# Miniprotein binders against Mucin-6 (MUC6), part 46

Target 1, 185 residues: Mucin-6 (MUC6), of Homo sapiens (Human) (q6w4x9r395to579)
Amino acid sequence: GHCSLEGGSFVTTFDARPYRFHGTCTYILLQSPQLPEDGALMAVYDKSGVSHSETSLVAVVYLSRQDKIVISQDEVVTNNGEAKWLPYKTRNITVFRQTSTHLQMATSFGLELVVQLRPIFQAYVTVGPQFRGQTRGLCGNFNGDTTDDFTTSMGIAEGTASLFVDSWRAGNCPAALERETDPCS

## First folded at step 9 (miniprotein)

Design ub13
Fold by ESMFold2-Fast, scan of step 9:
Structure ub13 (fold): chain B 185 residues (1-185), chain A 112 residues (1-112)
Amino acid sequence: as target 1 above (185 residues)
Amino acid sequence: DIREEVKKLLEESRKLIEEAKKAGDEEAVRLLELAVWLLEEALKTGDPERISYALLFLSMALITAAEKKGDPKAVELLLKAQELLRKALEENNPELIKEAIKLIKEAAELLG
């Protein structure tokens, strides 16, 4: 399965359902029991700078009990807060530069991430067949049925993206709707 | 010449993959197979930058093997190769890539 985060704020799920959202928070992109050490892939979104309603991907984070790998649009890679020279490896994860504009994170457990750094920061997630029906987050549930791809963190299938996306917020940050409200404009 | 030298490294890397498979070293197989793929992709472009990135990855895979075998000379050669490759990228100097390849080949011979 393939999931993509493109063009700032466009997402295509593992079941090929496209959607767009406006958000300025860290969101859970992928959680699965197939990820070791309670692993999760997360996406950080912030304002794009041209309109308060436009947002873009600014970092991707892989978090587990052992590692916190952050790949940012500033081309800095850290693990557990320490900057790393590329190529970088742990026992099960390698992060390296494939081209001058692309970083790759390859793993031993069926997850692969490719990050485009320029001209637009965007990410591509590939998971092996063992993840089928066992994923949750912004990339959907990978069950072959697009009608339930907007399943919230509470297990409710939504018909629209906004409540789905908001349910997958992680960390302490304001809801996207609150940041987009400008009663004085 | 760079292309021919990289092709020789590819052949040597494939032999190391077979040895790693026989030893049941899944980490070495994964790293070396990824290195081979990156080098093959780089050769298709002929881009010195892309070749440098692939060689940096191969160097990391070989350092991992050298550390397991307890060969400090191979590790030293590979760390020097990485320094040259990073300098090649910073200065856009393909001659440093050739020097790095020589060191990588010497290290691979010690590991074979």
Scores: ipSAE 0.660, ipTM 0.875, lowest interface PAE 1.4, mean pLDDT 84
Fold by OpenDDE base, second read of step 10:
Structure ub13 (fold): chain B 185 residues (1-185), chain A 112 residues (1-112)
Amino acid sequence: as target 1 above (185 residues)
Amino acid sequence: DIREEVKKLLEESRKLIEEAKKAGDEEAVRLLELAVWLLEEALKTGDPERISYALLFLSMALITAAEKKGDPKAVELLLKAQELLRKALEENNPELIKEAIKLIKEAAELLG
């Protein structure tokens, strides 16, 4: 399964459903029992301009009981709050630089993350087949059905992205806004 | 020539992969295979920057192996190699890359 966060406000789920939203919060991208130690992948969005529609991805965070890894445009910070030289390795996670503009997080449990740092901060999430039907969050449920991807944290299927996205907030933030998906924006 | 030295290093790395497989060290296999892949990709372009990043990863993988084996000399060599590679990236100095490769190769030989 492949989930992408592109263009600052576009998301394509594991089931290949595209949608757009504008929010300035931390959101759960991926939760799954397949992630060890209650692991979760999160996305941090912030304002990139003065209008509510000017939002962008600014960081990706992997959080578990043992690890906290924050990947931003300028640095990788671990649970100690210290910026680390790459490559960085924990027990089952490795973060390394592929190119001047691309980082990768590799894991032993079937999660892979590629982050484009410039010119636009973008992220690409890949999960193994063992994750099928067992994922939750903005990346969807990876069950081959696009119609139920907007299932909220409470298990309710939503018709619009805004309520769906809001349900996956990891903090107390303003409500997300929905706009039409434009792959050119 | 950096490319030639990298190719030699790839051969050594592949040997280590086979040994890791025999030993049942799945982590070592995974890390080294990824390192080999990164180096191969870097060689396609020949970009010193990409090569340096790939070598940094390889050195990390080998450090992991060295720590498991209990070879502090290998670890020291690899840490020095990483330092040289970081400096190479900062200064755009291919000579530092060559020196790093020598150290990595020496470490790999110790682990083989």
Scores: ipSAE 0.387, ipTM 0.710, lowest interface PAE 1.1, mean pLDDT 92

Design ub14
Fold by OpenDDE base, second read of step 10:
Structure ub14 (fold): chain B 185 residues (1-185), chain A 112 residues (1-112)
Amino acid sequence: as target 1 above (185 residues)
Amino acid sequence: DIREEVKKLLEESRKLIEEAKKAGDEEAVRLLELAVMLLEEALKTGDPERISYALLFLSMALITAAEKKGDPKAVELLLKAQELLRKALEENNPELIKEAIKLIKEAAELLG
């Protein structure tokens, strides 16, 4: 399954459902029992302009009981808050620079992340087949059904992206705004 | 030669991109183009490790395509390739990379 965070505010779920939102919070992208040590992938969105619609992805965070990796446009920060030179390698995770503008986070447990740093900070999340039907978060539930992708953290199906996205906030943040726009347009 | 094998694989992958375009699968196009780009860049360095990681991403991208197409054989090949690549990374074994490439290529051909 593939989940894409593109164009600053567009998300395509593992089930290939596209949606758009504007928020300035940290959100859970991917949570799954298939991620070891209670791992979760999160996305950090922030203001990129003066208007409410000017929001963009600014960082991706992998957090588990063992690891904290923050990938931002300018640096990779690990558990102790220290910026690390790449490649950075833990027991199960490797972060390295593939190109001048692309980082990759590879794992031993079926999660792959590619981050485009410039000109737009974008992320591409890929999970193995073992994750099917076992994912939660903004990337959806990876069950082949797009109609139930907007399942909240409480297991409630929402009809709007804003409520769905808000349910996956990792902290207290302003409510997300929904804009229905084709991410490919 | 890993480079030569990668080049062949890239060609097959590009074919898949074209097919995805024709099918209107924009997601597949974007993902595969990204995978190809990463692999091309890795190829420039010739670093087996970088190549392996790029191949992992490509293989995972192709698995989704294989599943959509309903080709369990392709999925199997790609999963095996991933195993080999991870092992290659652990053991620093270029032969495993070559074998993985073969499997990925075969899978790509099945998907084409």
Scores: ipSAE 0.721, ipTM 0.867, lowest interface PAE 0.7, mean pLDDT 93
Fold by ESMFold2-Fast, scan of step 9:
Structure ub14 (fold): chain B 185 residues (1-185), chain A 112 residues (1-112)
Amino acid sequence: as target 1 above (185 residues)
Amino acid sequence: DIREEVKKLLEESRKLIEEAKKAGDEEAVRLLELAVMLLEEALKTGDPERISYALLFLSMALITAAEKKGDPKAVELLLKAQELLRKALEENNPELIKEAIKLIKEAAELLG
């Protein structure tokens, strides 16, 4: 399965459901029992442009009981707060530069992340078939059914992206921003 | 020139994968298989930058193996190779890539 975070704030789930949101927080992209040591993949969004409604991806985080790997649009990679020179490895994870504009995080447990640094910061998540039906977060549940891709952290399937996204906030941040649209004009 | 030397390192890397499999070193197998994929992609493009990044990854895989075997000479050669590759990227100097390949090959021979 493939999940993408593109064009600032557009997401396509593992079941190919596209959506957009407006938020400035850290959000859980992927949680699964297939990830070792309570691992989770997270995305950090911040303001972009002059409108509060515009937000963009600024960092991707892999967090487990042992590691906090942060890949930021500033092209800095840290683990547990310490800057690392690439290529960098842990026991089960390697982070390296694939091209001048792309970083890759490869793992031993069926998760792969490719980050485009320029011209726009974007992320692409690939998971092996063992993750089928066993994922939670912004990337959806990977069960082959798009109608329940907006399953919240409480296990409730929503019809709207805003409640879904808000449920996957990983910190005490402002709620996902909604674009204010005038009822007239 | 660089392409022929990279092809030789690709062949040596495949041999090291087989040795790592026999030794039951799953981490080395995973790292070397990634190195092979990156080297193959770099060869298709012929781009010196991509070759440098692939070689930096290979050097890390070999440093990991050298540290496990307790071979400080191999580690030293590979660390020098990484310095040359980073300079090659900074200065757009392909001659430094050739020097790095020589050091990586020497280290691989010590480990094989």
Scores: ipSAE 0.645, ipTM 0.866, lowest interface PAE 1.5, mean pLDDT 83

Design ub16
Fold by OpenDDE base, second read of step 10:
Structure ub16 (fold): chain B 185 residues (1-185), chain A 112 residues (1-112)
Amino acid sequence: as target 1 above (185 residues)
Amino acid sequence: DIREEVKKLLEESRKLIEEAKKAGDEEAVRLLELAVRLLEYALKTGDPERISYALLFLSMALITAAEKKGDPKAVELLLKAQELLRKALEENNPELIKEAIKLIKEAAELLG
C-alpha cells in the first residue's frame, strides 16, 4: 500500500483515493495493530500563507511507546528533543539520507517512509501486505475499496474529506477545510 | 578510484551478509542488504553525494555489527569514517571519501 502527501495539501490513500484538505493541525496518518508498541505515523500541517487555503505539510512524526521521531525540513529530532546526525538508528527504525533533498525511514515491521524536503515538503508512506484492512487514519483502511476510505476515527463513513480529516486530529486545532482536488497542484 | 573501491566494499558487504545469515542476525542482514542496494544505486548514478550518503549508511550498518561482535576498534574506525564522509559532503571533497573508504574497508576486514 502506498499513501502520498503531496503538493502541500493533497493526500492519496492506500486505496488510491485522492483528496484535498486545508488544516493546521497534527493528524494521524496511520494507525495499525501491525505497528509495534502502539506506533502511529502523524502529519503536521501549518499555515504557509495568509489565507486559510494556504496550508502545507511541515513535518512527519512517528510516535510509539519507545520512540518519537520528528522529521522536518531542517532536522530530525528524537524523543529527547535533540537533533540527530543521520543515519539515526533505533531498535527497529532507521532514518537516513538518500540525497540532500530526500530522507528515508526504514523499519523492521513493514513501514517505509520517504520524505522529500525540497522544494516542497512531501511524504510517501509504504506499508507491507500484512497491513491490508488493518490501517486507520488519513491514509485510509487499505482494503481495496475507495468508497469507505473516509471512515472516521469513530468508524463512521463520511462523504466529505473535512469531517473525515477532523476526526483524525491529534490535538485541539481549527476545523479542516475541503477544497477540490487538483492533480496539477 | 572511488567507484572501484566501492565495488570492493560491496563484495565485502555481501560476504558479511552471508555470515550474518548464518549467525541468525536478522538486523545485520536487513541493514547490510539495504546498504548494498543504496551503494549499487549510488554507483549507477555516479553521484559523489549519493555515494557518500550510501557509505554513511554502510558505516552505520557495520557499526551495528561491530557492537554486537564487541569490536571497539572497528567501531572507532567507522565513526571516524562517518566524520570524514560528513566533511566530504560539506566540502565536496572526494579525497575525504577515499579516506573514509579506507577506514570502512579496514573495519569490514576486522568483522569478516
Scores: ipSAE 0.634, ipTM 0.847, lowest interface PAE 0.8, mean pLDDT 93
Fold by ESMFold2-Fast, scan of step 9:
Structure ub16 (fold): chain B 185 residues (1-185), chain A 112 residues (1-112)
Amino acid sequence: as target 1 above (185 residues)
Amino acid sequence: DIREEVKKLLEESRKLIEEAKKAGDEEAVRLLELAVRLLEYALKTGDPERISYALLFLSMALITAAEKKGDPKAVELLLKAQELLRKALEENNPELIKEAIKLIKEAAELLG
């Protein structure tokens, strides 16, 4: 399964459902019992501009009981607050450059992340078949059915992206509101 | 020719994968298989930047193997290779890539 975070604020779930949202917070991108040490992949969104799009991806975080790996649009990689030279490894995770503009985080547990740093910060998540029907978060539930891809953190399938996205906030942030005066940005 | 030297490293890396499998070293197998995949793709693209980054990854995989084997000479060679590769990327200098490959080959021979 593939999930993408592109063009600032566009997301395509593992079941290929596209959506867009507006919000500035840290969001749970992927949680699964298949992730060791209570692991979770998270996405940080902040303001990207005022005329066309006001929210964009600014960092991706992998958090577990052992690690807090942050990959930011400033091209800094940290683990547990300490900056790391690439390539960098832990027992089960490696972070490295494929090119000057692309980083990859590869794991021993079936999760891969590719981050495009320039010209636009974007992320691509790949999970192995063991994750099928075992995921929750912004990337959806990976069950082959797009109609329930907006399943909130409370287990309710929503018809719209806004309630779905807001349910996956991981920080103390205001709820995101749909931007009615700029529906296409 | 950088391409031919990288092909030789790929063959040596595949031999080290088989050694790691026999030793039950799952971490070494994972790192070396990823290194081989990255180098194969880099060769296919012909992109010297991709080749340099793939070689940096291979050197990290080999350092991991060298530390487990207790081979400080191999570690020393690989750390030197990483410095040359970072300098090659900064200066866009293919001669430094060639020198790094020589050091990586020496380290791989010590490990296999």
Scores: ipSAE 0.694, ipTM 0.884, lowest interface PAE 1.2, mean pLDDT 84

Design ub17
Fold by ESMFold2-Fast, scan of step 9:
Structure ub17 (fold): chain B 185 residues (1-185), chain A 112 residues (1-112)
Amino acid sequence: as target 1 above (185 residues)
Amino acid sequence: DIREEVKKLLEESRKLIEEAKKAGDEEAVRLLELAVRLLEWALKTGDPERISYALLFLSMALITAAEKKGDPKAVELLLKAQELLRKALEENNPELIKEAIKLIKEAAELLG
């Protein structure tokens, strides 16, 4: 399965369902029992310029009980808060440059991440067949059925992307409506 | 020239994969197989930048093997190779790639 985060705010799920969302938070991109040590892949989004409707990917995070690997648009890679020279390895994860504009995180457990650094920060997630039907998060459930790709963190299939995306917020970030200065809300 | 030396490292890496498989060293197999894929891609393009990144990855795989074997000379050679490759990338200097390959080859000979 392939999931992509492109053009700042566009996502295509493992079941090939495209959507766009608006949000400025850390979101759970992928959780699965196939990820060791309670692992999760996360995406950080922030505002682009003065436009309230424009968001862009600014970092990708792999978090487990052992590691917090952050790959950011400023081209810094850290693990557990310490900057790492590439190539960098742990027992099951390697992070390295393919080119001056592309990084790759390869793992022993069937997850691969490719990050384009320039000209636009983008991410591409590949998972092996063992993940089929066993994923949750922004990349969908990888079950071959696009009708339930907007399954929230509470297990509810939504018809719209906004409720789906908001349910996968990992940080303490305000919801879209709460971000506005609105005395009636 | 550089292409021929990279081909030699590619063949040597394939031999090291077979040795790692016989030893049951799954980590070494995974790292070396990835190094082979990166080297093959780099040779296909002929791009010195891509060759440098592939060689940096190979050097890391070999450092891992050298540390397991307890060979500090091989580690020293590979760290020097990494320094040369980083300078090659910063300065766009292919001559530094040739020097790095020489050190990687010497380290590989110490390892098998």
Scores: ipSAE 0.637, ipTM 0.863, lowest interface PAE 1.5, mean pLDDT 83

Design ub18
Fold by ESMFold2-Fast, scan of step 9:
Structure ub18 (fold): chain B 185 residues (1-185), chain A 112 residues (1-112)
Amino acid sequence: as target 1 above (185 residues)
Amino acid sequence: DIREEVKKLLEESRKLIEEAKKAGDEEAVRLLELAVRLLELALKTGDPERISYALLFLSMALITAAEKKGDPKAVELLLKAQELLRKALEENNPELIKEAIKLIKEAAELLG
């Protein structure tokens, strides 16, 4: 399965359902029992555009019990808060440049992430067949049925994107909401 | 010609994959197979930057193998190759890529 985060705020799920949202928070993109050590892929969105009425992807995070790998739009890669020179390797994860504008995170457990750095920060998630029906988050449930792609963190299928997206908020959401209230800060 | 030298290095890398398979070293197989795929993709574009990034990855895979074998000479050669590749990227200098390939080949022979 393929999930994409494109054009600043557009998402296409593993079951090929497209949607757009306007939230400014960290969101759970992918959770699965197939990810080792309680692993999860997360997406960070912030205000974008001259009027600050748009949202855009600013970073992608892979978090597990051992690693917190952050790939940001300013082209910095960190693990557990420490900047890394590429190529970078852990036991099961490698992060490297494929081109001057593209980074790749390859894993031993069937997850692949490609990040376009320029001209627009975008992310592409690929998962192996073992993930079918075993995913949760913004990328959907990967069960071959688009009608339940908006399954919330509580397991409820929604007809619209807004409640679905909000249910997958993680960490620092109060900070994002505070910035929305105080546009000059 | 860089393309011809990279093709020779691809064949050497495939031989190392077969040796890693025989040894049951699944991590080495995974890293080397990824390195080969990156080099093949880079060659299709003919882009020296992409070739340099792929060679940096191959160097990392070979350093991992050299450290496991306890071969400090191979590690030294590969670290020097990485230095040349980063300099090639900074200066847009393909001659440094050729020099790096020679060091990578020498290290691969020590590890083979």
Scores: ipSAE 0.629, ipTM 0.856, lowest interface PAE 1.6, mean pLDDT 83

Design ub47
Fold by ESMFold2-Fast, scan of step 9:
Structure ub47 (fold): chain B 185 residues (1-185), chain A 112 residues (1-112)
Amino acid sequence: as target 1 above (185 residues)
Amino acid sequence: DIREEVKKLLEESRKLIEEAKKAGDEEAVRLLELAVRILEEALKTGDPERISYALLFLSMALITAAEKKGDPKAVELLLKAQELLRKALEENNPELIKEAIKLIKEAAELLG
């Protein structure tokens, strides 16, 4: 399964449901029992330079009991607050430059992340088949059914992206603006 | 001839993957398999920058194997190769890539 965070505010879930939101918070992209040490993948959104009502992806975070790996739009990679030179490895995770414009985080547990740094900061999440039906977060539940892709952190399937997105906030932040019905053409 | 030397490193790396599998070094196997895929794709592009990034990754994979085997000379050669590759990227100097490949090959021979 593939999930993408593109164009600053657009998301396509593992079941290929596209949506758009506007928010300035850290959001849970992916939680799964398949991730070791209570691992979670998160996305940080902030206001874009274009408009005060528009937001863009500014960092991707992998957090577990052992590691807090942050890949930010300024091309700095940190783990547990310390800047790391690439290529960088832990026991189960490697972060490296794939091209001059792309970083990759590869793992031993079936999660892959590709981050485009330039010209626009974007992220692409790939998970192995063991994650099928075992994911939750902004990337959806990976069960092959798009009608329940907006399943909130409380297990409720919503019809709108804004309530779905707000349920996956990882902090005290403003509610996301409702923009989910008009994806980029 | 960077292309021909990289092809030789790919074959040596595949041999080291099999050795790592026999040794039960799952981390080295994972890193070396990834390094081979990255280096193969970089070689297809012919881009010296991409090849340099791929060789940096390969050197890290080989350091992992060398540390597990307890071979400090191989580690020293690979760390020197990484320094040359970073200078090659900074200076756009392909001769430094050739020197790095020579050191990586010497380290691979110590590990095989």
Scores: ipSAE 0.496, ipTM 0.809, lowest interface PAE 2.2, mean pLDDT 82

Design ub48
Fold by ESMFold2-Fast, scan of step 9:
Structure ub48 (fold): chain B 185 residues (1-185), chain A 112 residues (1-112)
Amino acid sequence: as target 1 above (185 residues)
Amino acid sequence: DIREEVKKLLEESRKLIEEAKKAGDEEAVRLLELAVRMLEEALKTGDPERISYALLFLSMALITAAEKKGDPKAVELLLKAQELLRKALEENNPELIKEAIKLIKEAAELLG
């Protein structure tokens, strides 16, 4: 299965359902029992500096009990807050430059990530067949049925992307906190 | 001839993959198979930058193997190769890539 994050905030799920959203937070991209040590892949979106784009992908994060690997649009890779020279490896994860404009994170557990750094920051997620029907998050449920790809964190299938995306916010972020404190919507 | 030297490294790397498989070293197999794929792709382009990235990856895979084997000389050679490759990328200097390849080959011979 392939999931892509392209052109700011366009997403294509593992079941090939395309959608777009506006968001300024960290979102769960992929959760699965197939990811070791409670692993999750997350995407960070922020306000775009480009006049014709409102929000854009700014970082991809792989978080587990052991690692917090952050790949940022500024081409910095950190693990647990410490900057790493590439190529970088842990026992099960390797991060390296594939080309001058592309980084790859390869794993032993069937997850691969390719990040395009330039000209537009974009991400491409590949998962092996063991993930079929066992994924949740912005990349969908990978069950071969696109009608339920907008399944929220509470297990409800939505007809629109907005409620789906909002349900997959991870942790507290400035945008989420600002909305909570604002007296008017 | 960088292409010919890289082809020799590919052959040596494939032999190391078979040795790692026989030893049941799943991490070494995974890293060396990635290195081989990167080197094969780099050779198709002929791009010195791509070759340098692939060689940096191979050097990391070989450092991992050298540390497990307890071969400090191989580690020393590979760390030197990484310094040369980073300098080659910074200066766009293919002669440094040739020097790095010689060090990587020497380390591979110590390992296999």
Scores: ipSAE 0.594, ipTM 0.850, lowest interface PAE 1.6, mean pLDDT 83

Design ub49
Fold by ESMFold2-Fast, scan of step 9:
Structure ub49 (fold): chain B 185 residues (1-185), chain A 112 residues (1-112)
Amino acid sequence: as target 1 above (185 residues)
Amino acid sequence: DIREEVKKLLEESRKLIEEAKKAGDEEAVRLLELAVRFLEEALKTGDPERISYALLFLSMALITAAEKKGDPKAVELLLKAQELLRKALEENNPELIKEAIKLIKEAAELLG
């Protein structure tokens, strides 16, 4: 299965359901019992340009009990807060430069991530067949059925992207009141 | 010819994969198999930059095997190769790639 994060804020799920959203938070892309050490893949979105209605991917994070690997649009790779020279490896994860504009994170457990750094920061997630029906998060449930791809963190299938996306927030976000407040009020 | 030297290095790397399999070193097998695929892909492009990135990856895979075997000489050679490859990328100097390949081959022979 393939999930993509492209064009600033477009997402295509593992079951090929496309959607777009506005958000300035860290979101869970992928959780699965197939990921070791309580692993999760996450995406960080922030404002793009001057408009508050435009947001884009700015970093991808792999978090487990042992590692916090951050790949950011400024081309810095860190693990547990320390910048790493590429290629970099842990026991099960390797991060390396595939081309001048692309980084790859390869794993021993069937997850692969390719990040385009330039001209636009984008991410491509590939999972092996063992993940079928075993994923949750913004990339969907990978069950071969697009009708339930917007399954929230509480297990409810939504018809719209907004409630789905909000349910997968993982980090500190601006308060709802602050986001809706008139800047001149 | 850099392409011919890389082909010889691919042959040595495949031998090391078989040795790692016999030793049950799953980490080394995974890294070396990925390194071989990456280097084969880079070689097909003929792009010195792509080849340098693949050689950096192979160097890391070989360092992993060398550290497991307790071979400090192989580690030393591979760290020097990585330094030369980073310089090659910074300076666009293909002669440094050839020097790095020589060191990587020497390290691979110590590990074989």
Scores: ipSAE 0.567, ipTM 0.839, lowest interface PAE 1.9, mean pLDDT 82

Design ub50
Fold by ESMFold2-Fast, scan of step 9:
Structure ub50 (fold): chain B 185 residues (1-185), chain A 112 residues (1-112)
Amino acid sequence: as target 1 above (185 residues)
Amino acid sequence: DIREEVKKLLEESRKLIEEAKKAGDEEAVRLLELAVRYLEEALKTGDPERISYALLFLSMALITAAEKKGDPKAVELLLKAQELLRKALEENNPELIKEAIKLIKEAAELLG
């Protein structure tokens, strides 16, 4: 299965459902019992244009009980807050530069991440067949059915992307709608 | 010719994969197999920059095997190769790639 975060704010789920993303926070991209040590992929979005609804990917995070690997649009890779020279490895994870514009995170547990650094910061997630029906987050549930790809963190299938996306917020950030209606600005 | 030296290094790396399998070094096998695949892809492009990135990956995989085997000389050679490869990337200097390949080959021979 393939999930992509492209063009600043477009997402295509593992079941090939495309949607547009609005929000500025850290979001759960992928959670699964197939990820070791309570692992999760997260995506960090921030404002990219003059509109409050314009967002772009600025970092991808892999978080587990042992590691917090951050790959940022400024081409810095950190683990647990420390900058790492590439190639960098842990027991099960390797981060390396594949081309001048692409970094790759390869794992022993069936997850692969490719990050495009230029011209636009983008991410591509590949998971092995063991993840089928075992994923949750912005990349969907990988069950072969696009009908329920907007399943929230509460287990409810939504008809709109906005409620779905907001339910997968991982940081202490206000919703995009609240920022847009700020009365002090 | 960088391409010919890399081809020799690929063959030596495949032998080291088999040795790592015999030793039960699953991490080294995984890293070496991935490094070999990326080096083969880079070699097809003929791009010195891509070859340098792939060689950095291979050197890390070889360090993993060398540490398990307890070969400090091989680790020393590979760390020097990484310095040369980073310099090659910074300076856009393909000559440093050839020097790095020589060190990586010496390390691979110590490990084989």
Scores: ipSAE 0.358, ipTM 0.751, lowest interface PAE 3.2, mean pLDDT 81

